# VH-VL binders against q3z8e7, part 4

Target 1, 156 residues: q3z8e7
Amino acid sequence: MVEKIPMTASGYKKLEDELSTLKVKRIDVIEEMRLAAMDKDMRENAPYHAAKEQRGQIEGRIKEIEHELKYADVSEYTDTNTSKVNMGSTVKLRDPKNGECCTYTLVSPKEIEPLKGKISASSPIGKAVFNRNKGEQIEIEVPSGTLQYIIEDISF

## First folded at step 18 (VH-VL)

Design V5
Fold by ESMFold2, last read:
Order: sequence, then C-alpha cells, then structure tokens
Structure V5 (fold): chain C 156 residues (1-156), chain A 122 residues (1-122), chain B 113 residues (1-113)
Amino acid sequence: as target 1 above (156 residues)
Amino acid sequence: EVQLVQSGAEVKKPGESLKISCKGSGYSFTDYWIGWVRQMPGKGLEWMGIIYPRDSDTRYSPSFQGQVTISADKSISTAYLQWSSLKASDTAMYYCAKHKFRFTEHSYFDYWGQGTLVTVSS
Amino acid sequence: DIVMTQSPDSLAVSLGERATINCKSSQSVLYSSRDKNYLAWYQQKPGQPPKLLIYWASKRESGVPDRFSGSGSGTDFTLTISSLQAEDVAVYYCQQYYSYPYTFGQGTKVEIK
C-alpha cells in the first residue's frame, strides 16, 4: 500500500517555502566553507567548522522536508505555481520606464559570473526574483536606492 | 505555458527495440511525477507507471513491470518509455502526463502530451 | 489492483438534457483519515489526449464549465452533465489514484441523441 503523511494545505505550503529557503541557505553556506578553506590549517579553522556544522543541519532538514513532501497527503490541495523562479532559472527583467531588458541566471556560488548574468540567490537581484512569478513587479534594493523591474519571462 | 511534447510516430517490426520521449517545459520538471498511459486502438486508457525525475523513483503497473522501462534525463527535462523487444500487441497510442501536485506521488494527471503512435507489424 | 467499472458503456442524450455516468471501484478509494476520495474524471474528444475535469471526486478543475459535477464516495461515483452541449460529445473516464496502479475505468461514450 502507499505510505502517506497527513498534513494541512498550510502545512504543505510552509514546507515548500522552507525547502526553497534552505536550498538558498545551503548555497551560501557552501560558499562560506569555500572562502574559509583558503586557510591551510583546516584543523583549527573555526569559520570552516562552524559553516560545516551549519551545512550538516541544512542538509538533514532538506532531506526531511523532501521526504515529507514526496509522501504528503494534504487535506485540501490548491493550485501550486509551477513556473516560479528557483535555482537554475533564467529570468528576463524589463525596466517599465524605458522598456530595456536584462537577463540573469540563478546559479550556485561556484558558478557565479556577474559579467555573464550568472548571479547567486543571495544577491540583491537574486533575492528579489526568488519564488516570484512571470509578470510580477519586483523591487531591488541597491546602495543608490530602489529599482523596479517586471519579470518578463522565466526559463528553466 | 506548461507543455509536454512527445517524439513522433513510430513504425517498427516485432523484436525491434524502441525508446520514445516526452519533453516537459514551462514548469520545474524535477518537481513533478510524470507518467505513461497506453491506449490500444479502440480501447480505453491504461496506467503504465510514473517516475519522479529528481531521484528516478519509478512505480510500474504490474501489467507492465518487466515489459517496459520508464526513465528520465533531468538535465534535458525529458522522460522516456522504452521496449527492448517490441510485440505486435504493443501497437497503441502512448501518452505522457504530469501529476498536478508538486512533489507528492498522490496525484492525478493535469497536462498530457499529444501522444506517440507506435505501430508494430511484420 | 483496484478495478474501476463504468456504466453505461455508451449513452445518447438530447441537447440540453442531463447525462449521468456511473463509476464503481472494487475497493474503497476513500482515505478515511482525511475523508478524501481519490477519484478523478477525464474527458477525451476524438483525436485528442484526455483532459482533466474533476478531482477529489467532486472538485472541478479550473476552466471546466459549471454543468460538469462529480459526486459519490467510497466505491460509488457519478459524473453529471446537467445540460449537455454539442461540444460535450466525448468518451469519459474515471480514475482512482488511491493505490498503485492508478487504474482507469473502461470509458463511457456520450453522444447526442
């Protein structure tokens, strides 16, 4: 028979949102480990060991959530958006004032190439587009103020 | 726009192998189970099985277990249905379809491919 | 395997009249801890793939006309077309998704009388 894990629609949504957040945090923690590992004495590298411990907790929680979602039995399913921006998405942003477009791809820290539009989910642009739908207006906070864009297109 | 685009019609002989494809677009392919349904000429729908592309977890109908292979290549958002040795009785329309609900195996199909007609004759 | 049996195999109904299709499962498809019936209905027009109409036995999919309704629980289910339109000529299938394999009924052909 099929194993089922009962939950409410709001509980399902919370797990979806937590999973998305954890995947972003995992990317950031892996980058912290990479930067800390530039020290040659790994045995006494406190920043590295702190990040490694945090990564372990994140990976464990991700596995738990993925299991719960795979076997979820929700009291009331509602339409879930299948086209939200996530890791690996390429987004086209349009400036509503002049119609100019910019294209960005959300990538892992090891794949960041800002000149080619490959950015992290933790960057100002990445944070603003993450979990958003096509057609949404977003605000990007930069040192010089707040910029507004419309998500023109999302590709995977 | 969610789309499932299947490979074209096939005319094969008994004993030949075949692999047909279903490419998903407009959604997060690895987040949804995708399945295969057979419809023999003039007959109803038969659930063949489903696959979760993220980890390749696959569930087969007992009627199709060992008769076909369901697989996926998540790097190109494509699911496959494969026969190692076709029989005349495999002549049918084959549909791919995706589950409506993200992640969960407990779902029905909301989007269907256009179908792939497979004809097996001598 | 849960066997899904539809009745009738075919029916002819005058335009604007009610069409009723029954579906019986060999085992309950009610998940008792949640009071949910794991039952869907599909419409298949000639030369087209199936389209989802109803899920959870009674809920209409987005964009499905109000004239389609689903009812029933446990083992006995009904699809009703309250006022048949010409575009409703199709074969209708029930499907259970309670336990693998997620079997379909044999189909019911609906025609205009």
Scores: ipSAE 0.006, ipTM 0.573, lowest interface PAE 9.4, mean pLDDT 84
Fold by OpenDDE, look of step 19:
Structure V5 (fold): chain C 156 residues (1-156), chain A 122 residues (1-122), chain B 113 residues (1-113)
Amino acid sequence: as target 1 above (156 residues)
Amino acid sequence: EVQLVQSGAEVKKPGESLKISCKGSGYSFTDYWIGWVRQMPGKGLEWMGIIYPRDSDTRYSPSFQGQVTISADKSISTAYLQWSSLKASDTAMYYCAKHKFRFTEHSYFDYWGQGTLVTVSS
Amino acid sequence: DIVMTQSPDSLAVSLGERATINCKSSQSVLYSSRDKNYLAWYQQKPGQPPKLLIYWASKRESGVPDRFSGSGSGTDFTLTISSLQAEDVAVYYCQQYYSYPYTFGQGTKVEIK
């Protein structure tokens, strides 16, 4: 089987953007190296060595990003609200008892931001809502008992 | 505009070598996998393999492994398909095609070349 | 290897009528973690290269008419032309890109009855 790295469309885009930025930065650093190398004593040329190290770091990160993108399982943006909850989906959950709502977005492990409601599909909430339809009632087990929620809306 | 332009039709004899080309334009050639698909006369599509031009990472179908060589020259945005020794059974239309998603090998083909007809006969 | 089998091999449909093409994979092409099917449909008209119609089993490529639709999941997929037009005469291929080697169905020839 082909190795796949699940990620959201936004995550994929972020990696692309970062890659682009790094490529530009690489050019700049190479120029810095060139300028620094104009000094006669290369062995004691701190600016040159610093730039060289930075280049190495940039190159390393570029390779990492390229690897991730190469094996990415890319999700696409869809405006279809009738879709099942999937990676990249934003779900609105409503408590049928008190009417309170909460919103979560399913993301890859590298994209998790709990304070912004970005959660893993492997999280308790993620597992409960994954591949579910709008209008379905889900159950989430918590130490205090079982929470009941209705999937009120699905968006991307 | 994305375009894949393939080299012209070839007429060869068995035992001869051949290298056909596919030039990409209108997009970042190094960022997308490019594949080759064989279609024998009156037959269906056969996935041969794909190459990532950036580093020449290549994946072959087992059926074509060792039978052909896929390569790329990113300096001129060109992919190649070559045979060391042609057989009559290699007579077919050959298409190059671009992957949809940037960088990703797990993708489908969104743009296709016009095809190169290869005829091998004694 | 994942074997893709289409049915029928040939289909004759009257203008304006529905055309249905089936594609079966020897193993599932559904990535469960994403609930996405790694399946595409292509159209190839005589003397032309293939053209992408559907990806992810049910998503239409840009510019593809609404009369084309893809459905199915796992191992069974269907391409539907809701109202066959004259320009739809072609051979249609399914393809999985779930695992190497990526493989095509044998093709279905659609003709006007």
Scores: ipSAE 0.221, ipTM 0.722, lowest interface PAE 1.8, mean pLDDT 90
Fold by OpenDDE, last read:
Structure V5 (fold): chain C 156 residues (1-156), chain A 122 residues (1-122), chain B 113 residues (1-113)
Amino acid sequence: as target 1 above (156 residues)
Amino acid sequence: EVQLVQSGAEVKKPGESLKISCKGSGYSFTDYWIGWVRQMPGKGLEWMGIIYPRDSDTRYSPSFQGQVTISADKSISTAYLQWSSLKASDTAMYYCAKHKFRFTEHSYFDYWGQGTLVTVSS
Amino acid sequence: DIVMTQSPDSLAVSLGERATINCKSSQSVLYSSRDKNYLAWYQQKPGQPPKLLIYWASKRESGVPDRFSGSGSGTDFTLTISSLQAEDVAVYYCQQYYSYPYTFGQGTKVEIK
């Protein structure tokens, strides 16, 4: 059994858009191949081979995207009082000692952007907050010790 | 000098067969695609198809596929357009034309024949 | 099939004035690998076969007067006669040779006003 691929709704949409773009590109490249093949005076047939190679690359990527979309596990945010942190959730963590807050968004490994607070659900912070409720206190192990935070807010 | 000379005007009845010709000279006939273009009275140009005389590789417009036969005899540098059974609607001027570039399928027509008028009437 | 649409169907221009004919293709006729537009323009005078004017959208055939020029790319093309002469009275056709069938536009009749 093939495992599901976790991703955000935005990530899913991005893949859909890329797929659409690639399918259009594929049509163009195929046409280029056809036209190149119509030239009987082509000695090295470089244009044809170049287009053929590009087609192969495009088709390979299309297959990858289709696979990811097919097995995607996209978490949806529910506007309920019992909302839990899931993939795609933005979590506001508050330090109960000093009141300092940090904001993180849980994303798939391919979507990680640390500078934007986008972290993997498999990261130490991600694991600590995943499937947790608003108001819960979590603990994060760091080399310097254990950090304690309260989940102050969950959003999408 | 490159020249395409077509056969003379034809007056036919519906149901009759017809084969018109286009003879090329002044160039290597076998190496250039040659095409046929129909122009009905008072109407525009219609691409019918092209043939590569060297190996008789042929491309037809879907509108003319099965309606006409394009052929060539490279031994006498002549291309042909033929009907097995003419219709009144086949009344038109028919032009043959040469592709510009040697061996190239996707090309434009640089030289044209003078045209063959085909009239089909009862 | 790629549909070629010319505009206008008929054009009356005064002698010495500019004549502009447009041709639009239903699909792009640009071959990116060669950076060429597979578009030609022909002139047909009454009782004569068509004559090649422009190829690859903008290249003038040998012997064609300088007043004829072609422009455009992709799906939109233009044939321009900078200064119409009496001998320019004819029907003009665009043609794509990008994909089969190599379709023609419906033609534009150019007359003297």
Scores: ipSAE 0.000, ipTM 0.566, lowest interface PAE 10.1, mean pLDDT 89
Fold by ESMFold2, last read:
Structure V5 (fold): chain C 156 residues (1-156), chain A 122 residues (1-122), chain B 113 residues (1-113)
Amino acid sequence: as target 1 above (156 residues)
Amino acid sequence: EVQLVQSGAEVKKPGESLKISCKGSGYSFTDYWIGWVRQMPGKGLEWMGIIYPRDSDTRYSPSFQGQVTISADKSISTAYLQWSSLKASDTAMYYCAKHKFRFTEHSYFDYWGQGTLVTVSS
Amino acid sequence: DIVMTQSPDSLAVSLGERATINCKSSQSVLYSSRDKNYLAWYQQKPGQPPKLLIYWASKRESGVPDRFSGSGSGTDFTLTISSLQAEDVAVYYCQQYYSYPYTFGQGTKVEIK
């Protein structure tokens, strides 16, 4: 029913850390709202409204993170496995024809930086390498044909 | 070989402080939560709390919150359990144990220390 | 807190016979999206630390003899020792690791008749 959110162990921990920080920040903002609300004057309470908006943003982000953590699919979460290409893996691909190499890192959608080699599992290269072992030959289909690479190294 | 080695048995008087240790070896110490479990004489196991040594994130059982301090020194791969003022009711065997699963707090214990017997008597 | 209740508190079983230990949690320890029960079983022999036997309710830890098996789901779990051996004399504990605190059952002492 609900789709899992692919995530590395490192990505999971980063979300846990952010959640912890936000929960502390929420406590501070709730206290700020309480203090601002103690003013009995009729004047518009700009500090209260500012804190209320800030709380809303914090609560929203907390709910997002809690959802992502609840439905995280860390395929190697319980046992880290570096024998296959997974989320968070850095792969070195070698062209068997000329020996040229290129390096890519599989990252979550929020961490994609294609020009730095940080790609998603759904990219053409990502699809081709995912769940493959070191030494396997992979194929990437392009309009002009099929490109061949060998997974030279896998690291994390 | 994964190993958890605890400090030796202690005989103390009520009101004294105590810090016992658990040194982990044979694995990446900072990647796994370490827990402490109490076993009073003739009784069962009680989960006291866990710590993640990389950042010292610590979780306590409500029964032990404020009663003990769990800490770690990742530079020497050692976790600690300490009391500021011991009570006779603290007489027990104390085990450290590591989580099976890397990084996650959601785990059971796969390796246990040999235990540290703490005796508190006047 | 999730209360873990084992039954019986003790049992005596003849060598080679079946021993059955029950563990009931006060709320479900099934993580439904993963279809996994966050339940472990430990063995503690006299004078020794506990030893992991079973995790995820039914998965045997490496090096644990085949005579140990776990079953159950949700709130009701069973540890079974087929063909009890002399070396199986111990206290057995269930533990949930679903939510803090990760509570243990009170223990079940297994003896030879």
Scores: ipSAE 0.000, ipTM 0.482, lowest interface PAE 18.1, mean pLDDT 83

Design V5
Fold by ESMFold2, last read:
Structure V5 (fold): chain C 156 residues (1-156), chain A 122 residues (1-122), chain B 113 residues (1-113)
Amino acid sequence: as target 1 above (156 residues)
Amino acid sequence: EVQLVQSGAEVKKPGESLKISCKGSGYSFTDYWIGWVRQMPGKGLEWMGIIYPRDSDTRYSPSFQGQVTISADKSISTAYLQWSSLKASDTAMYYCAKHKFRFTEHSYFDYWGQGTLVTVSS
Amino acid sequence: DIVMTQSPDSLAVSLGERATINCKSSQSVLYSSRDKNYLAWYQQKPGQPPKLLIYWASKRESGVPDRFSGSGSGTDFTLTISSLQAEDVAVYYCQQYYSYPYTFGQGTKVEIK
């Protein structure tokens, strides 16, 4: 009954690295708050309030990352033989009308790079291909209607 | 070297309270879930529950919820299993074990403590 | 709760012969989006705590001899000891870690015939 958050090993490492960086930044911001609080000549104490806001943002992001890592379900290895589209899969889609192909890789939300073809499972393309087999015809839901493609190839 | 060192064997009477411990070393204690497993004499393993020491988030097997308390003191890298009133049926070996994967609750156990034998008899 | 059922409860195998232990879950422990089975195998020798052998149904833990292998998917899993040695006398447990509680099988005792 507990949640699982799928992600790649690369995505997990990126979250770990961001967490480490944020914890260092938190230390720096706490020191900035301490120094600002000691300057009695400051009216409104704008530096203190700016640092306090930044600390709030850092603490919030730390909590988000710790939650994602706490429930993470990470792939430790690749399949030797891919039968279905999954996280980390690279899919080649063919338009049956004109034969044009495009290639996408399913990645964690943090790893999304649409111009490089790295998309999430929650994107329209990701939803349509997820857990599908090579050779299946899929429909991609977009605001202007549905698009038709065939899964030409799946690799990892 | 990763180690989980449990407190020594206990001999108790029904109705007494008890708190046994599991001290972790050789790894970042607050980063890994720690669980407790019961093994009654001559029986198999029973998953009792786990705790995340960083925030004390605790998950119990339904058969143990309300029967025991799992807790941790992260300042001394120690997890605890506690009864407020022991029964003869609590006579068993109790193991602590840590999750393999850092942070996540979705894991199996990779390191186990040596076990604490609890005997409850009149 | 996912019930884990092992068979047989006990088996005796001659030295050097193959031992096969089955584990069946009451629900699938396959995470279909990852093609991973959330199943582990443990060995418990007399007077010792359990020791991890296999995780994700088929992956051997570091330091576990090659004669141990895991297989299966979904609800049916097998631990195989390809050439039984005297030190393999133990009780073997499967465990699912797919959903709480992370239940164990009842155990399979392996003896030398």
Scores: ipSAE 0.006, ipTM 0.541, lowest interface PAE 10.6, mean pLDDT 84
Fold by OpenDDE, last read:
Structure V5 (fold): chain C 156 residues (1-156), chain A 122 residues (1-122), chain B 113 residues (1-113)
Amino acid sequence: as target 1 above (156 residues)
Amino acid sequence: EVQLVQSGAEVKKPGESLKISCKGSGYSFTDYWIGWVRQMPGKGLEWMGIIYPRDSDTRYSPSFQGQVTISADKSISTAYLQWSSLKASDTAMYYCAKHKFRFTEHSYFDYWGQGTLVTVSS
Amino acid sequence: DIVMTQSPDSLAVSLGERATINCKSSQSVLYSSRDKNYLAWYQQKPGQPPKLLIYWASKRESGVPDRFSGSGSGTDFTLTISSLQAEDVAVYYCQQYYSYPYTFGQGTKVEIK
């Protein structure tokens, strides 16, 4: 059995958009190849070779995206239990020592935006909170030591 | 140094035939497409066509297709533009120009000839 | 055929001032996958053959002064002379070499005001 690929709804949409864009680009690069192939000496046709390379890259990415979309497991608020931290969950962590809170959203690797608190489930924080319940205390290992946090809230 | 040297000015009458030339030097003549551009008096540039001297593969503008013949003699690094029967409307400056990239069909002109003035009048 | 339309037909600019010439193509001359525009600009001074200024829409040919720049993508292109010099008096042409037949704009005459 092929394992499902967890991702957010937003991430799924981004992949769809990227796929659409790439398919258009593929048409363009094929046209580039066609025109470039009109050169009299293909061995000296840098544009052709460049276009060919570009096509390969595009096609490779398309395959990756199609695979990801095909096996996507999209987590949405309406379809996911908010009792546990999952992909797409937004988690509020509270430091029991000082009461300071921070918020993170678990996303797929392609969706990572650290400045917006979007982190990978495979990150230290992601690993610590994944499949955890509200109210549970977690430990995060950092270079400076171990940090303790309480999962104060889980949302999507 | 790359140079395109065109034949001298021509004064002709309607109905006469004409063949003007463009000789390339300073580069591998056979490896670069060479084109012809018409410029009527006081008017803009008009792309006529291009030829690959190595095998004489030629592309024409639809506007000039059948109106002129573009040819080349690679043995003497010379391109030609010819008319079988000139018209008064053929009065113009004719430029030859070289494609920038070797072997490349879709390219721009980096070097130009000095132009050949063709005057057709009764 | 791809029709190239320049604007304005003529332009008078004071010495040292900016000159802007626009060129519009009836169809896109952009290869989106490589972000390459098949568009060139030529300068033709009185009594001289055209001279290549810009290729691939924004690349300056060797020897062309920095005051000349090309911009734009797709169907809209611009040639800019940042500071017009006396020697810049000429007719300027855009050309697409995206598809046959290659076509030139009608030209823009640049003069000193």
Scores: ipSAE 0.010, ipTM 0.573, lowest interface PAE 9.9, mean pLDDT 89
Fold by OpenDDE, look of step 18:
Structure V5 (fold): chain C 156 residues (1-156), chain A 122 residues (1-122), chain B 113 residues (1-113)
Amino acid sequence: as target 1 above (156 residues)
Amino acid sequence: EVQLVQSGAEVKKPGESLKISCKGSGYSFTDYWIGWVRQMPGKGLEWMGIIYPRDSDTRYSPSFQGQVTISADKSISTAYLQWSSLKASDTAMYYCAKHKFRFTEHSYFDYWGQGTLVTVSS
Amino acid sequence: DIVMTQSPDSLAVSLGERATINCKSSQSVLYSSRDKNYLAWYQQKPGQPPKLLIYWASKRESGVPDRFSGSGSGTDFTLTISSLQAEDVAVYYCQQYYSYPYTFGQGTKVEIK
């Protein structure tokens, strides 16, 4: 057995969507191959070879996605505001000193996008907010000291 | 509408072979694991195993490993449970059931077949 | 294998009263990184196949009445029927799907007193 692959509900859905798209694309590429194959000189048929290569790439990605979905550790999330911060949660943190707010989404390692505020649960912020409740004050240790934030909102 | 329709009741003798079926409809059959559950008369549910119809990847309970064979024909959206040689102790109701989550093996059963009663007696 | 043990084996409760069924796993079915319990509850009425009631220990399946609730974490779980109805007469099973084999509890028969 393969180890479970943790991912968010959103991530799982994205993979499903990508898979569906790729399956359609595969059909199209196969048709392109068919059309290109109508050329008399297959050996010098660049469009055919390109389509064939693309098919291979698509099929490879399909297999990867199917593998990930097959062994995915997925769960359903509630939209209840009383829920604790968990994988897939979007958390709004407010600095009690200056009132500034930051928003972060906890995601799996494969889904990390720091520029979009998608962070790992294992990150300093992730560790601080994980399994915490709305309204709770958290502390984040940084080299310069300890930062304090209030979990103002939790959403999915 | 999701449906799992199982084959009819079976009356067999010890030593005979048997293959029962479960046909899925109303969903993408190849994309969901399907399992078999045994329930002996007046007893509880026993997880036998599951199969992924798309590639026939199969997981067995140790108690049923080598005792039965789980298979699937995705071309007709049908899963199978079979015995090479039935025993009297195989007398039971057998249910097929569908996993909730698409693709993943880490799931629970959300839809069940009506069950197939298998009676093995001399 | 993870052994699932339910208690009691049978329960008689008056109409409108609370029914409580316990399920204990021999090892934790909590996935810590996600804080989710891989635990489901099923209802099986006489002459019928099992029906899914609860998954992830506490989430009700669609169409399941509000009087059914699941609770617990780790190794100890509880199915509660807040107000027993006549149609609730059945055998209830817990099941873990944390690791293979996905074992069931032995079942709890709920009857009307």
Scores: ipSAE 0.192, ipTM 0.710, lowest interface PAE 1.6, mean pLDDT 90
Fold by ESMFold2, look of step 21:
Structure V5 (fold): chain C 156 residues (1-156), chain A 122 residues (1-122), chain B 113 residues (1-113)
Amino acid sequence: as target 1 above (156 residues)
Amino acid sequence: EVQLVQSGAEVKKPGESLKISCKGSGYSFTDYWIGWVRQMPGKGLEWMGIIYPRDSDTRYSPSFQGQVTISADKSISTAYLQWSSLKASDTAMYYCAKHKFRFTEHSYFDYWGQGTLVTVSS
Amino acid sequence: DIVMTQSPDSLAVSLGERATINCKSSQSVLYSSRDKNYLAWYQQKPGQPPKLLIYWASKRESGVPDRFSGSGSGTDFTLTISSLQAEDVAVYYCQQYYSYPYTFGQGTKVEIK
């Protein structure tokens, strides 16, 4: 009996995308091997041996991904749970010292609009809130020290 | 619009062969496992087995192993359930259904066919 | 095989009242590394194919009314209809998808009292 391989829906999608990319790369590497093999001296053919090594790595990763996808068990609760900050979430942060609030939305890099509170997950605020629950206290490191906030609300 | 459309009702005699079909549309047919479920008259649901159409990897319930054949033709997005020799006890409603998630065998059924009634009587 | 046993076999409930259906598995269907229960619930109305209601024991499928809820863990699970409507007359099945074969319970018929 084969063991189930747990993963999130986003993790599953990442593996699907990697598999698609690798299958395209495999085609390119097989052609590179064919072209390099036109040189009859195989023991001195560095391009051929480099391509053969790359093909081995690609084939190995493809087999690993195909196995993982075939036996994957996707966690719907984690990906569809609105209790955690994720991409597309809007978070309201409260400063516990003075009660002041600020609101941010996590967006992709192409959608960043800092003046409207649309920030990346890689920003200091984005890193601090990602995958956190409502009510959690977070710390944000800035040049002047450490700021502390409470996640007051999460919306999508 | 995801649809699973099954072939029509069948009336057969014991010993005859039969192949019923389930055509999938509105989704990537080869990426999802398809299963078959039996419901005998007045009885509950029985999981028969599943198939992954991309490579025809097929898994059977022990109760149905060797009793039926599950297959698929991905070129026409169709799964099949077939008997080489029907018995009166094969009289039942047969449903096809697809797994919710791509690729994984570890899933439940989100879309079901309308069912195919198979009646086996002399 | 994991045996799924539902109780009761039939249940008569007045409109607007709570209906409770239990499902017990012969083995745990909890995958401990994720705290995830491999348990689904289906509704089957007369003359229709089954319809998915609940998966992972407690998560409602899209379009399912919020009067339906699932709970439980490990081997003991419950489907609750908080306020029974006339349209809820059906047979309800639990299913485990932890281990092949992915067995169903025997069903629980819900009727208007």
Scores: ipSAE 0.000, ipTM 0.516, lowest interface PAE 13.2, mean pLDDT 84

